VH-VL binders against Monomethylamine corrinoid protein 2 (mtmC2). Designs and how they scored, part 10

Target 1, 218 residues: Monomethylamine corrinoid protein 2 (mtmC2), of Methanosarcina mazei (p58978)
Amino acid sequence: MTNTEIFNKLTNAIVTQDIAGCAKLTQEALDAGISPLDIITKGLSPGMKIIGDKFEAAEIFLPQIMMSGKAMSSAMEILTPELEKTKVEGEEGTGLAITFVAEGDIHDIGHRLVTTMLGANGFDILDLGVDVLNETVIEEAAKRKGQKIILVGSALMTTSMLGQKDLMDRLREENLRDSVKCMFGGAPVSDKWIDEIGADATAENAAEAAKVALNVMK
Below, E stands for the ipSAE of ESMFold2; O stands for the ipSAE of OpenDDE; V2 stands for 0.75 times the mean of E and O plus 0.25 times the DockQ between their complexes.

## First folded at step 2 (VH-VL; framework fv_erenumab)

Design E04b (from E04 with heavy chain D54R R56S; at its last look DockQ between E and O 0.14; V2 from the best seeds 0.00; counts 0 for: pae O 5.3 > 2, placed apart)
Fold by OpenDDE, look of step 2:
Structure E04b (fold): chain C 218 residues (1-218), chain A 119 residues (1-119), chain B 110 residues (1-110)
Amino acid sequence: as target 1 above (218 residues)
Amino acid sequence: QVQLVESGGGVVQPGRSLRLSCAASGFTFSNYGMHWVRQAPGKGLEWVAVISFRGSNKYSVDSVKGRFTISRDNSKNTLFLQMNSLRAEDTAVYYCARHYDYSGYFDYWGQGTTVTVSS
Amino acid sequence: QSVLTQPPSVSAAPGQKVTISCSGSSSNIGKNYVSWYQQLPGTAPKLLIYDNNKRPSGIPDRFSGSKSGTSTTLGITGLQTGDEADYYCGAWDSSLSAWVFGGGTKLTVL
């Protein structure tokens, strides 16, 4: 199979929620000498984009999205070790990404993917996990004052998203806002929300998140 | 305590319209997808429609497409089902049910409201 | 008629074990999580099992779920008179883009 064919199959596996197939194809792609980054950017990510578009168009619903997410996760489990091996020493100064899922929220699919993608793109990673208190985020940011830091928070629920505003406010109160970049993502998160809370950026998916983070940190 | 209370049921003639409501309490309504499920007298459960947490995504069973519309008002914690062009086969108890965040199942159900379509 | 197939009825004596089968296809049970619902006479359905084999809070361990291939099974041990009800399996159908239920099984406690 050509690389293009493999990519198309990966895309299709995501779109059709073929978890087992996605994992298998991912391994095959690696075995064929395709880079993990290409697998993600040319195969898997396009699939997730299609899923996102279909969701917006009311062609699919949450269960399908979740299953596609699982397919993506299955692939990432295979790719993550490989990505760690090829850690492109980010351009001197990419910085530290502190990743977390908002307080009250335990949805980690997007979080894990974003974290992996950030690492693959040269960020040092501090993964705080899920259901993370804003205070914890602030403490970690404070400990590293003076370093290039981007906070990367995810929230899938509206209520957990609201906590992002509190985080931003507290960062300002603690005089940390100027010392960190802030990016938030998740289904309820919008550009409007980012503007409202005074954050720096949002991303629609994990692949985009990495790109956006790189740009924000420049 | 999670509560779902359906209302709006009644007896109507074929071709008429009816609007069902489901009042939600005890949880953050806007965080959850919501469903309508119906049960004809003496029959099994039939899924009718689903709406995403923000209302941007909707699905319905083929038998009601073009006739039924699911909607929600998150500011009022209320789910709706607009039923137009009602038919005899639409006669059922209509339940609203909450969609669990991570799974495609119905973790809480209302008591149901009865819709009877008869000449 | 139902996308998922259940036996119309099962019966057992108190204290015994009963199983209720639910068969589907690759587009529903085969690739999606299964849930089970209990409907006592004159009441709304109640979630009994989710994610194939998990019990919600408040559901006793006498109830169990299992999945294999395109089929799922509900198990009830230590049958009680209060278990007399209709039981429904359910799953998302990826082909239909719809939730589907079994036809329901009436459990009679003898």
Scores: ipSAE 0.022, ipTM 0.579, lowest interface PAE 5.3, mean pLDDT 90
Fold by ESMFold2, look of step 2:
Structure E04b (fold): chain C 218 residues (1-218), chain A 119 residues (1-119), chain B 110 residues (1-110)
Amino acid sequence: as target 1 above (218 residues)
Amino acid sequence: QVQLVESGGGVVQPGRSLRLSCAASGFTFSNYGMHWVRQAPGKGLEWVAVISFRGSNKYSVDSVKGRFTISRDNSKNTLFLQMNSLRAEDTAVYYCARHYDYSGYFDYWGQGTTVTVSS
Amino acid sequence: QSVLTQPPSVSAAPGQKVTISCSGSSSNIGKNYVSWYQQLPGTAPKLLIYDNNKRPSGIPDRFSGSKSGTSTTLGITGLQTGDEADYYCGAWDSSLSAWVFGGGTKLTVL
């Protein structure tokens, strides 16, 4: 089976909530020498994008998106140990990463991986969790004005992504924009969107997110 | 220690309403999805409804759609089940249960509250 | 009838091993991970096994789970009188868009 066929099967397993199949295909992909990062970015994440779109269009509902999340989680249980082998000692004074999943969004497995990778790369972590109100993010940033801070937000759905603009607007209103760096990720987020809302960066996956965050905080 | 305590059960006639509550403690309630599961007398378990951690997304089993509404108040650490147009077949012990991450399995259960629908 | 099929009862002597079977279909056990719950008399269910064969903290290793095809099995070794309970298998069912359970198995320790 070609790599493209494996990635398509992984994507389909996510979209159809084939939890056992997703775990099996993930292990088969590893055994075939495909990198954990490629498995995530080319197979699994595209599936999560599709189910996010379907959920937003009311083609699927809460249980199906939860079970697609379980399929992703099952694959990540296999992949996380392999990703952890690439840990690099971070330098002191890297900064504080305030991590969160956007308001209205319920998917946290990618968020937890991003948070883990940031911590492994030397960031102090304040993990706000999922379905985080913009006001909460603003409050935590305001409490720590003067610290070296990066806000790391993610969204799976387009409606959650629009809240990123609101957050940036609120940061400017509160005179906090220059006090923080802002990185946003998730399936609908693009470089063009980042430019439009005036944020600092985006990344395609958790490992890239840690590298981009380090560079932004330089 | 995680604790879930249901209340609001009772004996009602068919067609009436009841509202069940589930008080949560010992964990950050707003970070977890929640379920209602019921057990008719002498019968097995039946899943009833699920609600996301913020309460914006809900889903229920077909037999109660349009009659039961799951909700939550995260400021009070409380889960609710509004049960309207009750039928004899709704007679059961109702449990609230915590969703373990994205597993879809119920890792902590309350003690249950009994609903009896009879004439 | 329950979507997942369990025997209504099983019995075994103290110290023995017992297994409880649970049969489903490709839309539930075949595609999805299985959980098991213990319900002691007069109490609420308690999670015993998740993700086919994993134990939550506090569940002793004499409880085990396995899955093959569309079937799953709960194993209990070193039976004790305190193990008398109803046992339920559970899984997500993609065709029904619902979590489904077996009808329960009553374990009697002779």
Scores: ipSAE 0.157, ipTM 0.635, lowest interface PAE 5.0, mean pLDDT 85
ESMFold2 (binder alone), look of step 2: mean pLDDT 93; pTM 0.945

Design E11a (from E11 with heavy chain D54S; at its last look DockQ between E and O 0.12; V2 from the best seeds 0.00; counts 0 for: pae E 11.7 > 2, placed apart)
Fold by ESMFold2, look of step 2:
Structure E11a (fold): chain C 218 residues (1-218), chain A 125 residues (1-125), chain B 110 residues (1-110)
Amino acid sequence: as target 1 above (218 residues)
Amino acid sequence: QVQLVESGGGVVQPGRSLRLSCAASGFTFSDYGMHWVRQAPGKGLEWVAVISFSGSNKYSVDSVKGRFTISRDNSKNTLFLQMNSLRAEDTAVYYCARGQRSYYDFWSGPYFDYWGQGTTVTVSS
Amino acid sequence: QSVLTQPPSVSAAPGQKVTISCSGSSSNIGNNYVSWYQQLPGTAPKLLIYDNNKRPSGIPDRFSGSKSGTSTTLGITGLQTGDEADYYCGTWDSSLNAVVFGGGTKLTVL
């Protein structure tokens, strides 16, 4: 079976919500010597993009995306240990990414992809999960002052996006703004918004977020 | 046992305000999205508003936007509906309804598994 | 009027089967999960069916739901006098960005 065939099958398993098949194909890809990063970026992530595009076009709805997310999660349980092995490079670490979904927001799909891609690109990960209070993010950043940190937050709705401004204001109040980099994403987030709140970056989509994060940490 | 108890209804003149409350018990209130649904006398059900489990995300039907505000206090297990600039067409029984646990189902086609008994709002001159 | 169309009334004798239809569009029933509610006279609605065809605990299996295309159907077998009520379908509508209900169907047990 060629690598392209394996990637296409992985993509299809995500799109068709084949949870067990996705896990099986992921293990088969590893056994065939395909790198965990290639499995994610060439097989799994394209599937999530397809279902995201279909959702945007009103061809599918949240239940189908959530089931595709479960398939992605089952694959990531297999791939995470292997990704940890491949991160052992370089004399300087990439830094710690503290990832979260904004207070009052529960959209998990983009968050999981962003977190996974950050880990795959050498970041240590502290995943705070969903519906995360700004105070929790501040506390975690304050505990690690002096470390190389990027805060990576996402929001689904405009009301959740407004909490990003509050977070930036609190970072300034706590004298933590210069201690961290701040990256925000989500459907309502724009470059104009990032500039307005004084954050460091956004990405066009969750799949590209790791490249942007690497650039801002450089 | 899940309980939802509405209060704060009454008879008011057009243009006045009322604040509805819904006291929740028998479940972890902060895990659930909450809704208001109303029913005009002799009429069917009309969805009014939703609030996410943390209170950060709110949405209401166009006919009440700018006049009604949904809110919650998770420390007191209480849902609220602030109704300003009341009109005759707002006359209804107002029900507090529990949505699904929002982590998995906020957008998955809500259904309402528990309802309060309702509180009556009458807007009449 | 109601976004979802239900017959205003249906009737059948005790022990018989009745179905209640609910018609919508691709923006609601066609692409979203459907729920059904029973409202006994003078009471709050009660959930009968969720996710198109599932029953909550405590709802007898003589209540059933189905969905085809842009329409959904509530079935009630072994009809009892206590089933006299108004019945509502409900679902999300992506064009209105709101939950919508049918106008209700009054079930009369002869």
Scores: ipSAE 0.005, ipTM 0.462, lowest interface PAE 11.7, mean pLDDT 82
Fold by OpenDDE, look of step 2:
Structure E11a (fold): chain C 218 residues (1-218), chain A 125 residues (1-125), chain B 110 residues (1-110)
Amino acid sequence: as target 1 above (218 residues)
Amino acid sequence: QVQLVESGGGVVQPGRSLRLSCAASGFTFSDYGMHWVRQAPGKGLEWVAVISFSGSNKYSVDSVKGRFTISRDNSKNTLFLQMNSLRAEDTAVYYCARGQRSYYDFWSGPYFDYWGQGTTVTVSS
Amino acid sequence: QSVLTQPPSVSAAPGQKVTISCSGSSSNIGNNYVSWYQQLPGTAPKLLIYDNNKRPSGIPDRFSGSKSGTSTTLGITGLQTGDEADYYCGTWDSSLNAVVFGGGTKLTVL
């Protein structure tokens, strides 16, 4: 099979919630010499995007998303060890990434992927999950004041994205803004938005997110 | 040593409310998802609810939705179950159970590695 | 009525092997990790197997778990009188967004 064929099959496995198939294909891809990053970015991530779009269009429901997420997770279990091997021994001190999906938002596929990629790039991970209250984020940031921290928030809906502004405002109010870096992502999130709310960065995908985070934390 | 101690059980009439507590010790409470599982007399196990380590995510069984609320206070290492509009079918031993450390226990299949001894709730007229 | 189906009872003599089956669907056992629990009379459940086939610390190797398709099986070798208990399978159901248990199996040691 060509690499393209493998990628398409991976995408399809995610879209059709073929958990076992996804894992198998992931291993096959690795065995074929395809890089973990390519497997993620060219095969798995496109599938998750499709699932996200379908959900927004009310073509699929929460159970399907969850199953797709599991398919992704199964693949990532295989890929994570490989990604770690390529880990440039990050200089001791990449920092802690606190990852979360905004309140009112249950789209976690992109969030999970970003979280995984951050971990693979040397970040300690505190994953707060989905539908996370801004107060929870603030509390976690406050508990770890003085540590090198990046908040990584995801929002796939415009409505949930608006909560990012509130989070930033709250960080300022609590005098935590200067103690943390803030990165947000998701389909509705733009550079303009990041500037508007005073965040530090955005990324278009999980792979980019990890790179951007590394840069922001330098 | 990991310990979970339930409290708050008792005998109540239908329609009344009861609040269960679970005191956790011997581990970092805030790192783990926590669950309530109940068992009616002579019956099997029934999962009731889960709350993520941070409290930001919750799920519950359909039969208790709108009536039961799971919550936690990580500062006090305590898990709660607020039970409103109690029914006879809610009669059971209620167990507090420690879930997985990973937030993704909902997706992978949660397991309960530690259980309390349970607290008995009896709903009768 | 349980989402997962177990035989109501199994029995064997000491020293023998027993298996307890648990059947479900793609939305639960098919796609999620299964756990098994032992409940001795008058006690809280105890975790025996997690992630389909892993044993927690302190659980003897006489207990084993396996999964195939939408079914899972608990195996107990070298049956002992102390193994007399109720056994439950459990997993996450993606369609229900809930943890589901089997109806339980009563193991009698003859």
Scores: ipSAE 0.000, ipTM 0.542, lowest interface PAE 11.2, mean pLDDT 89
ESMFold2 (binder alone), look of step 2: mean pLDDT 92; pTM 0.948

## First folded at step 4 (VH-VL)

Design N01 (framework fv_cosibelimab)
Fold by ESMFold2-Fast, scan of step 4:
Structure N01 (fold): chain C 218 residues (1-218), chain A 119 residues (1-119), chain B 112 residues (1-112)
Amino acid sequence: as target 1 above (218 residues)
Amino acid sequence: EVQLVQSGAEVKKPGSSVKVSCKASGGTFSNYAISWVRQAPGQGLEWMGVIIPIFGRANYAQKFQGRVTITADESTSTAYMELSSLRSEDTAVYYCARHYDYSGYFDYWGQGTLVTVSS
Amino acid sequence: NFMLTQPHSVSESPGKTVTISCTRSSGSIAKNYVQWYQQRPGSAPTTVIYEDNKRPSGVPDRFSGSIDSSSNSASLTISGLKTEDEADYYCQSWDSSLSAWVFGGGTKLTVL
């Protein structure tokens, strides 16, 4: 089977909520010599984007996106140890990534991917999880003033994305903005949005997020 | 401790509607999915539908589409299930239940509300 | 569309082991996770197994779950039976065609 065929089958397994099939296909892809990163970025993530887009358009409902998330999770259980084996050592002082999903948002698949890729690329990780208050993010950053920190926030919905602007406004209010770098991601997050709120970066996907984060941290 | 507390038992006539409440305490309400499951006397469990309060979006089992409505009020941490056009076959204990994370299992259940439909 | 079929009742003596099966009528049992719920008379159900074989906090290790693809079934196994294990047990899985949770018909466990 070609790599393209395997990727298409993985994408379809996510879209059709085939939890066991997704795990099986992920193992087959690894056995075929495909990199964990390619399995994620070319097979699994495209499926999650399709399901996310359908959910935003009200074409599918919560049970379907939850089950697609579960299929993704089954694949990530297999892929996370493989990613850790091939970890690229970052430069001394690569920094701490404080990762979180915006208040009001419980979609953690993109968040877990970004967190995993940052860790694999030399960042120390402080993962705050999902539905994280801006106050909590501010408090964690303030505790660590003087450290190299990047705040990495994700939002799947437009309503939770608006919280990113509030976080930026509060960082300025508390004189913390210049002490951190800020990278935001998620389906509704665009370069226009990043520019409008005055954050430092966004990335097209989880794999690119680690590369972008390394670049903004110098 | 997370707790789901449901409204009290009701007796309804055929053709009427019933609205059962489920108030959550001790944890995050808005970010968890709340399902409704019913159980007729001496029968098994039957799933009716689900809502995640933060999204204001509900999905229903095909059997109940058109006569069940699930809603949530985030300000009071309360989910509601309204069933219309009641029949005697709708006599059952109605449960609310919370989904844990993105798995489909129900980590906390309400105590149940008996709805009796009789003429 | 599929059904989950359980035996109507099972019984065993205290201290022994009992197994309750849950057979999927169409499509692979392994395609979707299986959960198990315990319901004592007059009480709401509680989860004893989730995602095929995982136990929630507070559930003793006497409870275990397994999947057998050859019989297209999930099983709940309870070892060291105690009288407090008397209950109805329900399996549950997701039906992608219906976009719905499906429950088995339930099994009444009697500890004699």
Scores: ipSAE 0.006, ipTM 0.489, lowest interface PAE 10.6, mean pLDDT 82

Design N02 (framework fv_cosibelimab)
Fold by ESMFold2-Fast, scan of step 4:
Parts: C-alpha cells; sequence; structure tokens
Structure N02 (fold): chain C 218 residues (1-218), chain A 119 residues (1-119), chain B 112 residues (1-112)
C-alpha cells in the first residue's frame, strides 16, 4: 500500500465512522514507518475537517460526528504514546496553552487533538475540558498574569462563536486582553470572525493549530 | 432537505398574546440561530430577535424588549415566538429564519404566519 | 448601532443592468458580511447573495454583490434584467456590538 493510499483510507475511515478500521489503518501506517505527525496531518485531520464541514452544513448530525470522533479517538490512543516519545522536552519560552471547549459545546475530539498537538510541540498544557464557562477561563488567566499564555478555544458549532465574542469582551473589561494571546478554531470560525472579535488567530484544522500557536507566541 | 414550517394564521384581540411556532426539519437544530422577522402590510422587514437553541439564549431588538419572548424546544426541533400586549399595529406576517451567527446569513426562511389583531 | 440605507425604488428596462446600493451609517461596511434577499408579493424572502458576493445554488450569475469601502456601501448588481426580477430587495448585515441583525429599508425594483 502506498502512503497516499493509506492516508486516503484513514480519511475515509473517519468520514464513514469506521472505528475499528481507523485504529487498524493507524497501526499499519506506524508499522510502515510513517511518522505520527504525517498520519495526523495527511490522513486523520482531513477526515475530521470533512466531518466538521458536513456537520455545520447540516448534512450529518451529532450522533454521526460523535462516531467519527470515536474513530479519531481510537487512532489517537495509538498515536499519543508515539508523539510523547518525540515531544520537545525542557523547551523554555514556548508558553502555557490554556485549552477549552466553549460553554454549551460538548465536542471533545477536536479539543483533544488540538491539546495533544500543542503539548507535542512544547507547550505546557492547562486543559479545562469541555463546556467551560468564560468566567473560568478569565479566572485561570488572571491567576497567571505575567506568564506567556495562549488561550485556545475550540468550537464545532456556530453557537460557540457567541461565547468566543463574549470571552474577548470580558478579557477587555477585566484588563487582561494584553496579557494573553487568543486562538479560536473549529469549522465555523473564519478569519473575518477573528478580526471582528479582535482575537489573534485561527487555524484551518487541529494539526495546523500548533504551528499557528507557535507563530503567535513569537 | 432543510425546511422551516410555521404554525397557521391567527386572529387575536387587542391586549391578548400570540405564540407562533417554527418547526425545523432536515438539519441540526441546535447548530444554528433562529431569528424572528416581521413585516407589517406594505412595510419592510423588521428583525425582532434570535434564539440560539444550543445555549438556550435569546436576544431581542430594543423595540420589542419586554413584549417578545423567543424559546426553543430541542426535543421537537421547534422555536417559538410569543408577543404579548397585542395592538393593531402588530398586524403583520411573522417569519422565522435560520441563521449563521458569524456572518448574519439567513439561509432558510419559514413560509410566514399572518397575525391579525382586531376586535 | 447602525442603519442600512437603500433607495426606495429603482426602474430599468429588460436586458439592462441595475445596481441597488446599501449604505452603512456608522462603522465600515466591510466589518460585517452583507446579504441580499429578494421578496416577491405574497412570498417569503429568498437569498440572492450571501456573505458579500456569494450566490446560492439556483441563483443565476446575472446577480452579483460587491463592497465599496470608499462609499461605505454594498451593492447588488443585476445584469440582463428580466421581468421576473421585479421584486423588493433587502440588504442585511450584522451589528456585532449589539448582537443584532439589521435590515435595509428595501428597494422596489420595477422592470418596464
Amino acid sequence: as target 1 above (218 residues)
Amino acid sequence: EVQLVQSGAEVKKPGSSVKVSCKASGGTFSSYAISWVRQAPGQGLEWMGVIIPFFGTANYAQKFQGRVTITADESTSTAYMELSSLRSEDTAVYYCARGYDYSGYFDYWGQGTLVTVSS
Amino acid sequence: NFMLTQPHSVSESPGKTVTISCTRSSGSIARNYVQWYQQRPGSAPTTVIYEDNQRPSGVPDRFSGSIDSSSNSASLTISGLKTEDEADYYCQSYDSSNHAWVFGGGTKLTVL
């Protein structure tokens, strides 16, 4: 099987909610010497983007995206130990990523992937989880004034963007906006939206999130 | 396919309340904002308010604050608009519209519900 | 908050091109997306342009949208006018400061 063939099969396994097939193909890719990063960026993340786009277009529903998420999780259980072996340890100056899913949003898989990619690229991680109140995010940022911090919010649903705007407004009200960088991601999040709410960045997919975050933290 | 189907025409007395429904089908109800827009005879489109079903949060145009309540029932994929203290000038066609909060785009509209306020 | 101002009416002959403007009273027109809706008598509005310049499936390429920051306005342009284009046209944008949707007053297009 060529690398292109296995990447296409991984993408299809995510899109078709093939949990067992996704795990099997991920292991086969590793056994073939394909890097964990390439498996994620060229195989799995493209599938998650397709599923995210379909969900926002109302072509699929929450049960389907949850099943694609389980397929992704099965792959990540295999890939996470491999990524940890290649992790950049002891890197000074990268910063702290405070990761969360917006209040009312239960989509965990994109969040887990983003958090894993940030950690693999040298960020210290404070993972607040899913359905996180903006007030909680504000409190955690306020406790760490003076540290290099990036707030990383994930959203799969259009409604999560209301929460992102509210978070930016609250950061300004609390005089914390200049103390943090803010990156928001997810299918409905666009560059125009980022500009409108006055955040710092977005990434097209979870695999790009770490690269974008590193650039923002320069 | 995505479709928004509204309840039928209503005739109400001044001082009463009206509750109009908007049932969504063929899409993920909680992923979109549902707005209510009215149009008095011969007049333009007037935005009344929005509900974001996933959060259960609503926002209203200043003109309607205190008289309008917009709610959603995710189990039936139905949004409701209740307008109280009806006056003759509330006679209008009331539309629900599905929207994208980030762009303001309304991609699907209900067929409209005529509410007539008369004695 | 801001207002969107449209001409009350426009008229043009079949086959010609018409442009309908939508001017924002405060803040840049480019800050938020602009949509255009077509409404025929007795019907619900339908979208002809969304997100400044995009066409929904089924809307002919005779319909186009543009943004002009110098005049702080959005424009709907309809080329090759047909009698079935007679309708009221509404521009609409989003007021992010108030989390509210804003409609223009509407323009009645007459094709003579």
Scores: ipSAE 0.000, ipTM 0.419, lowest interface PAE 15.3, mean pLDDT 82

Design N03 (framework fv_utomilumab)
Fold by ESMFold2-Fast, scan of step 4:
Structure N03 (fold): chain C 218 residues (1-218), chain A 119 residues (1-119), chain B 108 residues (1-108)
Amino acid sequence: as target 1 above (218 residues)
Amino acid sequence: EVQLVQSGAEVKKPGESLRISCKGSGYSFTNYWISWVRQMPGKGLEWMGKIYPGDSYTNYSPSFQGQVTISADKSISTAYLQWSSLKASDTAMYYCARHYDYSGYFDYWGQGTLVTVSS
Amino acid sequence: SYELTQPPSVSVSPGQTASITCSGDKLGNKYAHWYQQKPGQSPVLVIYQDNKRPSGIPERFSGSNSGNTATLTISGTQAMDEADYYCQAWDSSTSAWVFGGGTKLTVL
């Protein structure tokens, strides 16, 4: 199989919720010498975008997206150790990424992918996980005032997305806003929303998150 | 070898229906998006819409929503662009191109189908 | 609606460096792709994901993308590079691909 054929089969495995096939194809791609980053950006991430677009359009429902998430997770279990071996060393001053999923939201596959991509691209990582209170994010940022920090939050639901505005308001109230950069993502998050709440950036998908974060941090 | 082969040139009158085709070969047709791109004489490229042949999911540019229909028949690895009623303003070269997704790139293009609507 | 702006034309002498710009709001946060189109031919991908070259594209083609502007650079420009060039990016707000208006490169 060519690399392009492997990538296409990986994308299809995500879209068709083929958990076992996704894991098998991921291992075959690694065995063929394909880089872990290429497997993610060219094979797996495109599938997640397709399924996410279908879910946003109400063409598929929660059970399908959860199963696609399991397929993605099975591949990431294989890829994460390989990414750690090939991690690019951060330049001095690359910074710390504090990653989290908004309070009330437990969708973690996209979050884990974003966190992994940031780490692979030279960021130090503090991963707070899912269903994270804004207070926790504020406390972790306050402990590290003076460090180069980017807060990377995601929300899959409009309800949890509204918490991003609350986080921005609290950063201003605590005099921390100028001490951090803020990047938010997730299906309901748009450039218009980022401008309205006064955050710094959004990424269209996890594959672009590291590029966007590096641009924001310079 | 990857190829996208489009149907031949068409000369039509306003009000007529038309369907043009784009046949993929040399790759897994159901695993790539097919986009349609219009180029009016002497003008630039305009994205019209795309289809994922594996399940026939479609997205259209706002400018082309309701103006055309994009479909695919995966059993013969062919995508289609269809008008129910042509207008003189539809005169253009129409290209199909494959891509992986929104972060992908149009790596292979068809040769184009020239559609002329006039009399 | 998201817009990508290119100069309508750029002229260079053979052997000189040509720079073709593509401007859009926060374009550096998106991937920019570039296509070459010669008269009577379909477009050909020359740069993808800001700065990567497909197999078969000469090393004199390069790209960059930061802030609001992506740039296609052709060093040591040759007569065979004379063509129209189009940039492209994905607009997530409308879920649509957007092309720039195109730049005619003349090599005189």
Scores: ipSAE 0.000, ipTM 0.444, lowest interface PAE 16.5, mean pLDDT 83

